# VH-VL binders against Putative dimethylsulfoniopropionate lyase DddL (dddL): the designs that were tried, part 33

Target 1, 232 residues: Putative dimethylsulfoniopropionate lyase DddL (dddL), of Cereibacter sphaeroides (q3j6l0)
Amino acid sequence: MHSLSERVEQLRLNDCPDWLYLLHEFDALYRQGSDGGSRPIRTHRKRVRDSLALIVEANPAVNDRPPEVKPVTAHLGRALDLGERGAVQGMSRALARVAGRLTWEYGYEKVPKALARKYAYCEILGPRGPICAERLILGFVLFAPSTTYPQHSHKDIEESYISVAGAWSENDAAVHAPGSLILNRPGLEHRITTGDLSPCLLAYAWTGSEERLNQPGMKLSSPRKARIEKGI
Key: E = the ipSAE of ESMFold2; O = the ipSAE of OpenDDE; V2 = 0.75 times the mean of E and O plus 0.25 times the DockQ between their complexes.

## First folded at step 10 (VH-VL; framework fv_dalutrafusp)

Design X06 (from W06 with heavy chain R50Y; at its last look DockQ between E and O 0.67; V2 from the best seeds 0.00; counts 0 for: pae O 3.8 > 2)
Fold by ESMFold2, look of step 10:
Structure X06 (fold): chain C 232 residues (1-232), chain A 119 residues (1-119), chain B 107 residues (1-107)
Amino acid sequence: as target 1 above (232 residues)
Amino acid sequence: EVQLVQSGAEVKKPGESLKISCKASGYSFTSYWINWVRQMPGKGLEWMGYIYPGDSDTNYAGKFKDQVTISADKSISTAYLQWSSLKASDTAMYYCARLYDNWGYFDYWGQGTLVTVSS
Amino acid sequence: DIQMTQSPSSLSASVGDRVTITCRASQDIYYYLNWYQQKPGKAPKLLIYDASRLETGVPSRFSGSGSGTDFTFTISSLQPEDIATYYCQQYDNRPYTFGQGTKVEIK
């Protein structure tokens, strides 16, 4: 004999403490160095934190996405181990608690062959969830060792990356320490290069209005043609 | 130092064309949106639209769409606001303003260009 | 379009008085709201961005607060040089829109 189905309840953030703890770690990550850096960086950090606070206060819906893996996710365990030993260990611990529920995907319509095994991203908070929001996107990008990733920023939003684990550089600049923020600015070439020894895990944030963050193609990241043509 | 310097006052008749300018200096012209804001005599501020000089992308408030043209010449760091046929109701002060970073607020303003359309 | 309604449309106050201006948005705009000061014959000047953040070089007697639909702008102790019209402006969605303005005068 079959019983009547229970009524389906919409899960909300306060029902999901592991997601809430992860968001708390995002707040902490963006608080670090908030008094330093250039004015654009300080403003961006504050916008991420202010937007996150408003979202958390609203107790948004949480809609689990089907978990998905990509070839690069074989490196996730090592990246989390590295992050746990570093200055941002709280983030790594919180991410580990939801790791099996993450939806890893590619950021552009056609995945370049050179990158298919070397990177993926997952959204934690944003229009697609799992934590629903319209004016902020938070997530992670995972890179294999020895990865070159060209990207293109969107001019209507602010986008940042913060190191959680591993060594990387932007546009061949100095290696970034965990907790350091890079603000992607429009009109600049953006190239991420990871070290040879360990995977690299970055947290990212996009701030913008609902109009801007829900535009077609807003989550896409397109590699620079010249470098991709050589790698294919 | 960031500066936006606008062209001088204009006195026109209905039906005439006009192009006013906003010359930028002290920053990377192609990396910031330039906006045009209208202020009719004794009235408040109205956003007209903007251009991103880096790719010439424009957007207009609906009431100004097809009424004006916003353009830029990045070789001389200058944005323009243009009418093909002025109306008496176009009499106003016109400001150009820089949008800070990718979005947000207008941190630098031109001195304004008074356009008078009568007779 | 997002309508921005300021209150009051004008006010008179004495030097040293606390002045409060409100701005209401027709829909939720988060903290995407700025305040500008415009003195007669001059271009507007940004005072406060993102609802509550003081622009560089702006005196600390100016402040802002609020989120969602209801915002306030405060001058804690009015000075003679603060005679101006003040505008709120939302940047959540295009078209960007301004409040109608609040003229502040000295009694």
Scores: ipSAE 0.540, ipTM 0.811, lowest interface PAE 2.8, mean pLDDT 85
Fold by OpenDDE, look of step 10:
Structure X06 (fold): chain C 232 residues (1-232), chain A 119 residues (1-119), chain B 107 residues (1-107)
Amino acid sequence: as target 1 above (232 residues)
Amino acid sequence: EVQLVQSGAEVKKPGESLKISCKASGYSFTSYWINWVRQMPGKGLEWMGYIYPGDSDTNYAGKFKDQVTISADKSISTAYLQWSSLKASDTAMYYCARLYDNWGYFDYWGQGTLVTVSS
Amino acid sequence: DIQMTQSPSSLSASVGDRVTITCRASQDIYYYLNWYQQKPGKAPKLLIYDASRLETGVPSRFSGSGSGTDFTFTISSLQPEDIATYYCQQYDNRPYTFGQGTKVEIK
C-alpha cells in the first residue's frame, strides 16, 4: 500500500482570493491620492505599486502563518468599523476578511510595558509571509487610544504609513486622517502618538534591498532613560 | 545645492598611511549615507562601503573589509576613507557618493581623489 | 555577490544613431538597477534609476527598460556629448555591484 504522500500543493496567491483582494486594496491605496508635490513620496508610491505589481504577476507562494493576537487586537474590531466609514473603506473591509488569519507581533526583543498593551503590527506580504515577497513588505500597525510609539528609525528601509482608521500624529507635526500618507525616509527619526478616543490603524509599506528587508532590525532609538521619563 | 567636495590628489609610497576626505554640503549630513567607490586606472567602478554619519554605522564590501576604514566627522560634515598601509594596488580614483533616499542609487558624487602609490 | 554583465564592452556609432547597451544580472534583481554615465576624467552621473526612471535633468533620449535579469539602456539619438562610459549598477543586495562598463564612441 504505497502511501500516496499527498503532495500538499503549495498554495499560491491566485488560490487565495481574500489575500489577493487585500493586495488590490494596497495597490489602490498607493495609486490613489496626491503626492503633495513631493518627489520622494511620488517615487515611493511608484516603487510600492511597481513592486506589488511584479509580485502579484509572479503569483507568489502563500504560507499561512499561525494566527497570533496581542492585547491591542482587542481594538481591531473598532478600528475596522471606523475604517469602513472613511476614505479607505475598501481596505478596512478587505482586512476584515482575513482578520482571523493575522499574525500580530511586536517586532522588538523587548517591548516596553506601556507599549505592550497598545501596539502591534502584522505582516501581510514580505519575507515572513503569509504572501511571500523578498523586496517589499506590506502590513498593518494597530495602536490603542492614547498611545505613544517611541522614537525610532529604519536603516536602509523606506517606510510609508497610510491611515486606515483613527487620528494620529508623527513627530507632533500634524494630525493625520484616513487616507493620509506619511513617508519615513531611511534614517528619519519618528515618533507616533494617537488620539484619546479611537484606535489607530495604519497600513504600512517597507521598501529596501532584499538583504535589509530580510533582516530589518527594529530598534528603538531613544535612550531608555528618556523613555522611562516619558512613561514608556 | 548638494555638493560633495573631495580632497586633492595624493602621491604616496607603499607602506604609508593615507586619509582622504569628502566634505558634504547643501543637505543634512547626518541623514544620508556616504559611500566610497573605487575605480582603478582604466577599470570599472567598485563599491567599497558606506557610512551613515548619524550613528557612524559602516558597511564594507568583502574585498575591502579590513583593508580600509570609513569614518565621518559630523561637526564638519566630512566623510573619510583611510588606509593604514598603502599598496601599489591601491592606486586608483576614489569617489564619494551619496545615496538617493538612502537607497542604492547614487545621486551626487564627489569629483574624485586620485591616489597614486608607487615606490 | 550579484554579478552584472554588460554588453558590448565598447561600441562606435554615428551621431543620430540608436545605441543599445544590455546588462544582465546573475540573479533576479527586479527593477533595482541604475545606469550611470561617466565622461573622461569626471565622476559618474546618474541617468536612469529603478531600471526605467529618468533622473531629473537628464535628456529624454536616454531610456532604460527591463526587469528581473535582463536590462537595456538606450540612447535614441546619439549626440557628440554622449561620448562616455556607461555603467549599470544593481542595488538589490549589498555589496552593490556595477557592470564592467560600455565605452561609447562616435565614428
Scores: ipSAE 0.098, ipTM 0.725, lowest interface PAE 3.8, mean pLDDT 91
ESMFold2 (binder alone), look of step 10: mean pLDDT 93; pTM 0.944

Design X07 (from W06 with light chain Y96W; at its last look DockQ between E and O 0.61; V2 from the best seeds 0.00; counts 0 for: pae E 2.6 > 2)
Fold by ESMFold2, look of step 10:
Structure X07 (fold): chain C 232 residues (1-232), chain A 119 residues (1-119), chain B 107 residues (1-107)
Amino acid sequence: as target 1 above (232 residues)
Amino acid sequence: EVQLVQSGAEVKKPGESLKISCKASGYSFTSYWINWVRQMPGKGLEWMGRIYPGDSDTNYAGKFKDQVTISADKSISTAYLQWSSLKASDTAMYYCARLYDNWGYFDYWGQGTLVTVSS
Amino acid sequence: DIQMTQSPSSLSASVGDRVTITCRASQDIYYYLNWYQQKPGKAPKLLIYDASRLETGVPSRFSGSGSGTDFTFTISSLQPEDIATYYCQQYDNRPWTFGQGTKVEIK
């Protein structure tokens, strides 16, 4: 419930340059990467960028969330250092400026014990993020070294991950470096496996129907929570 | 090659039941929504509802809720649209259609099933 | 429900003419707008998705533009095979709704 707030007292994106600069880096991530000749990836990149442009132009509300950490966030500093040296240094620098304000969460209510120490998510823009939006979700997921995270595709949501720092593989295929993109398409299992030497930080984007992105409890999928995904 | 093949035309009387089918091939049936679209004679297109065959999740447009039932049989990759009691106003062409990557637009359509309900 | 208002309801033009169809949404739907062609006796066929993107194999004489509430569909040079009814369709929120259709005929 909102207490005594007034519209004139509402912070908006243009009042928050560090958030705005972070969104500029999301735009750059989706503009500059290779699509490898993939029409689905090219279409998805354009959708993320078009939605983000419309949202930024509207000067959305910005609402603080209490900062929150998880065991994996002890790796965040190293991930940011790695990102600053690499292909996406602008993103890493922009994220560092707001790092103390991030609200790290677990997906689905019941976290697999094997993963509780090894991953967490934070939403930057979206229905539950500090930057309010209805038709796009942007955020980060952080993995410890030597993490395997299995997932299934969503029913209504276009979902992508772009590497910010660290190396990972998709379904034990080629190792993905900073700037690499995974598009999560229907009917495919996706397994993310992070390297043994360094943490892995991924940016993520969801584009989808407003109804789906606004559902309470919508989180990234996990194998143990497949039935919860069905009910949300 | 993705294909959606619908059952043949039906001529029925008011009050009769009917179940029409849409058989899918060329893709993972359980991973894509199947939608039903109505077109009454001389009229435009109306989205009726959809099913996700993988878990039977079903959504209906409010106008069609409780008027039809959408179902699927995963073992034969077939979706169904059924009426328990047809009305003359149910006379229409009915299409099944697949949703591109489950978000966006209908990229494949069945050939349509003409349902005629008359006394 | 989001109402889609399409104009005109029908038109007749000569081969080679430029044809423009408009579609208005009752609320802001971003770019979540598609255009379909339906030839007599056939199922609808996607031509344009996300307001302006041509589907594979669609001739370049077809185009779309707009965002928000106002969208246009254009045939730059009408051909005999373009006789059809054209529908806009929003996918921003369920129920997904279509415009009433525009019949295009050759004089």
Scores: ipSAE 0.609, ipTM 0.815, lowest interface PAE 2.2, mean pLDDT 86
Fold by OpenDDE, look of step 10:
Structure X07 (fold): chain C 232 residues (1-232), chain A 119 residues (1-119), chain B 107 residues (1-107)
Amino acid sequence: as target 1 above (232 residues)
Amino acid sequence: EVQLVQSGAEVKKPGESLKISCKASGYSFTSYWINWVRQMPGKGLEWMGRIYPGDSDTNYAGKFKDQVTISADKSISTAYLQWSSLKASDTAMYYCARLYDNWGYFDYWGQGTLVTVSS
Amino acid sequence: DIQMTQSPSSLSASVGDRVTITCRASQDIYYYLNWYQQKPGKAPKLLIYDASRLETGVPSRFSGSGSGTDFTFTISSLQPEDIATYYCQQYDNRPWTFGQGTKVEIK
């Protein structure tokens, strides 16, 4: 009796329509809207789109990860509801379809206590999956109301946030609304704050080389004052 | 305007030590990678390594690891490339170059430093 | 290390001619490829980044295309000031590597 080892066929993106449609929403998100006259923003949007197109064309492997929740995910329902009312309703709906399959993470070895209940992120596409990619990371960041995400930077990674739901600010520079894009160039220190009324849901993209994205090196930065005093 | 100004040409003997410099201006020195690129006479370009002056993080190409030392003095916005013991094979033009937004292309270059090592 | 193979090593063309240089990577590097121009006795100058994006201030006669392993650099109409050696460079993985260069001369 030759045990036909049922070769569990590797699922591919084309076999997973909900993931595929979510990626289409990411494409739309980075295709639509103004770059505000910013060359760096324009370039970044193009990088995300070009990378995504190449990845989708390659029909990458889909490896579902075990779903994991974090305390902040209690706010996900509200965030999705709010997202459906805004300019990026398609993204919110697509995300809702896969909400039960998300692996929420902190990304730090030690998460500050203040963030433990107010923050989490999930990867949709990237080296960790579920959609496998080496040169692009797409995902979501969820914040509870009244959250301060501490100052940090990414040395070798270009990052963007696109608002899906809620109001938030980066470096106290502006209040961002759904559809707004903020670009964090490599090495740029940034701090995020959220409003007190609603959760904040951000779509994020990391662009970089394979080497860069496989070792993102997530570290919190020292406060600016401390850096200045150190001459850094 | 962004500028990288390198130290002048060097003529050395084998076994001598050497430190050449690249002074940056017109931008935040601590926020961009500075790279060193070697070009041997009549040859192509070779990436040697880089330094992030903000925290002195340094990366080397394997070929140049332990062969040279890259350093920076942020107080004077200057990057350095040094040899403890020069070889004749170190004869080359050396360029410093800034990494654009820390992405992957060199947008500004120094004028180059010619190093000649001859007995 | 990723090897970049550039072709041809040298070429001679007339003013106004279309010039094409190719670069092949030993592995898939997506669009993480740049093109530089180096004139005699000068430092390299960035012309094209991300395979096809023209650097600011660079004439439109210069262009780049390609993804994956095969890339092309084009001068649509060669000018006298274009006499130089051109290099491709990958930045997908360190160490970053350059093609061997293409020397462009005017007949």
Scores: ipSAE 0.450, ipTM 0.807, lowest interface PAE 1.9, mean pLDDT 92
ESMFold2 (binder alone), look of step 10: mean pLDDT 93; pTM 0.937
ESMFold2, look of step 11: ipSAE 0.559; ipTM 0.806
ESMFold2 (binder alone), look of step 11: mean pLDDT 93; pTM 0.938
OpenDDE, look of step 11: ipSAE 0.423; ipTM 0.801

Design X08 (from W06 with light chain R94Y Y96R; at its last look DockQ between E and O 0.51; V2 from the best seeds 0.00; counts 0 for: pae O 3.6 > 2)
Fold by OpenDDE, look of step 10:
Structure X08 (fold): chain C 232 residues (1-232), chain A 119 residues (1-119), chain B 107 residues (1-107)
Amino acid sequence: as target 1 above (232 residues)
Amino acid sequence: EVQLVQSGAEVKKPGESLKISCKASGYSFTSYWINWVRQMPGKGLEWMGRIYPGDSDTNYAGKFKDQVTISADKSISTAYLQWSSLKASDTAMYYCARLYDNWGYFDYWGQGTLVTVSS
Amino acid sequence: DIQMTQSPSSLSASVGDRVTITCRASQDIYYYLNWYQQKPGKAPKLLIYDASRLETGVPSRFSGSGSGTDFTFTISSLQPEDIATYYCQQYDNYPRTFGQGTKVEIK
């Protein structure tokens, strides 16, 4: 009796409609809206869209990761509810469909205690999956109310946030609302703060080389070092 | 305006040490990678390595590892490429170049430093 | 290391001619390819980035296309000032690598 080793056929994106539709929402997020007259923002949006299009066309492997929750995920329901009321309701709904399949992570070897209960991120598309890609990372960042995300930067990685739900600020420069895009150029030091009334949900995209995206090396920056480098 | 100004042409003998410079201006020197590119006479471009002046992080192409040293002095916004012992095969044009936003393309280049090593 | 194979090594064309240069990567580099122009005695100048994006101030007669492993650089109408060597360069991985270059001359 030759045990027909059922070759578990590798699932691909086209076999996973919920993931595919979520990616369509990402495409929409980076397609819609104004660049604010910013060439870097325009370029980044285009990079994300072009990369995503190529990835989708290639019908990548989908490797479901074990679902993991973090303390902050207690706020996910509220964040999704808020997102459904805003300019990016499609994203919120699509995310809700896969909420139980998300792997929430901290991304740091040592997470500050204050942040451990108020922060987590999940990758949707990237080297870690579930949607496999080497040259683009898409995901979400969730913050509890009244969160301060420490100053950090990404070497050789260009990052963008698009607000899905909640109010937040980066580097005390502005208050961002759903639909707002903030670009963090490589090496740019940034700190995030959230409002006290609602959780904050951000869609994020990382662009960079395959090598860097596979080893993003997330390090928190010393505030002192950042000031010295800016000559302030 | 962003500018990279390199030191002048060098004529050296084999075995001599050399340090050439690339002075940056018009931008935050500590916020961008500076790269060195070699071009041998009549040949193409070869990426040698890079330095991030902000923290002196340095990377080399395998071919140039331990062959040259890349350094920077952020106090004077200057990057350096140095040899401890020159060879005739080191005869080339050397360019410094800034990496756009620490990723992607080289947007600004120095004018090049010609190094001639002959007996 | 990612090898970039550029073709042809040299070409001669008339003013107004369409010029095409190809670059092939040894592996999939997505659209992480730049094109540079180097005039004699000068440093390279960026013309195209991200395979197909025209750098600011670069004439529209220059263009790039391709993804994955095969890329094309085009001058739609060759001008006298376009006499130079052109290089493709990948930025998908380190070390950064360049094509061998294509010398463009005017007949």
Scores: ipSAE 0.072, ipTM 0.699, lowest interface PAE 3.6, mean pLDDT 91
Fold by ESMFold2, look of step 10:
Structure X08 (fold): chain C 232 residues (1-232), chain A 119 residues (1-119), chain B 107 residues (1-107)
Amino acid sequence: as target 1 above (232 residues)
Amino acid sequence: EVQLVQSGAEVKKPGESLKISCKASGYSFTSYWINWVRQMPGKGLEWMGRIYPGDSDTNYAGKFKDQVTISADKSISTAYLQWSSLKASDTAMYYCARLYDNWGYFDYWGQGTLVTVSS
Amino acid sequence: DIQMTQSPSSLSASVGDRVTITCRASQDIYYYLNWYQQKPGKAPKLLIYDASRLETGVPSRFSGSGSGTDFTFTISSLQPEDIATYYCQQYDNYPRTFGQGTKVEIK
């Protein structure tokens, strides 16, 4: 035992009710429409919920990450206000309780100039997130107004987005309702375009194997880099 | 309609080379992993390896590493499994299969290619 | 590599019997387990995915359960067309691995 320092117990999820309540809101988001929708969407929703239930039951470690901001995070307060007025009020309230502890980051080795002030993401649960997990990543992506964000399919994971706040479209289709799930399926071009007047906040989930989730597609050591379309 | 159509049965002698094919249609060939599964006569299923045709990323189960080569030709949407020198123990049925949305179960299977290697 | 151990290796049962096949993983694989049916000369056919979810068009007499390391596949009332070999398969990590199979016959 060190005489100059105090012994500190490892924090776990049950010690951290604000994180636990946020995870309950993720479960609620993925429950919505679980009996409807296409088979790929129903399968994915259940995978996220089943994995989350197993993780919560295990009472995982919670490790602090240094809070980090990005230029886009100036929009977070407005996004949370919008979410409070929408169908997913519980998620917005739960996220607000931990907003000052979030670590916002980019998923590129060199951030494209078009995106440097317009997006960032944060992990809530996962290999690097404050709530430690090996087989699921949950988080948020925040977009400024008037943002185009191209995505390509991932080789070895499932990825989804659920609208929390703000207007957006996928592949120039109509604006999605809050709670709608978009699955980033192989073989389809995916482009997120946000409206001109408000920021956009999406919840996201990745399911996959432990080894793949340690190397997500948005990190520098990922086997695949994203490519930004000309003409944004 | 997603289809995986494999090349026909092969009868070979030990030491000969062989390349069997799996032609894909009905989906974006470069965006899905193609897997190869072996089944020796009267035996169970063994995952051999896979390829992601979009970038040729290839993985093998340890026992098949350096024993076979998995490749793909994007221009004709075809994956291949090949041997430089067949052994009698390579006698088996070989299946190609696509991975469900690249994670999960094998959702589409080829009909199988029977390879017989005998002296 | 994750070893998948099925039991029994074979069984013989009467039409209408309940049959049960078990599959044990050498490590925790969550619910990342599938069950396939294979009839002679045919490619495998998915019956159950994610441990307990029934594939479209699969009769309700088939079911699966379990998580972690221990999994069970059940045919509630065996039918003549269920003569086949059944395989569990994990997809938690690479290499993907199958159980050795369970051959089901009618006596």
Scores: ipSAE 0.531, ipTM 0.793, lowest interface PAE 2.8, mean pLDDT 85
ESMFold2 (binder alone), look of step 10: mean pLDDT 93; pTM 0.934

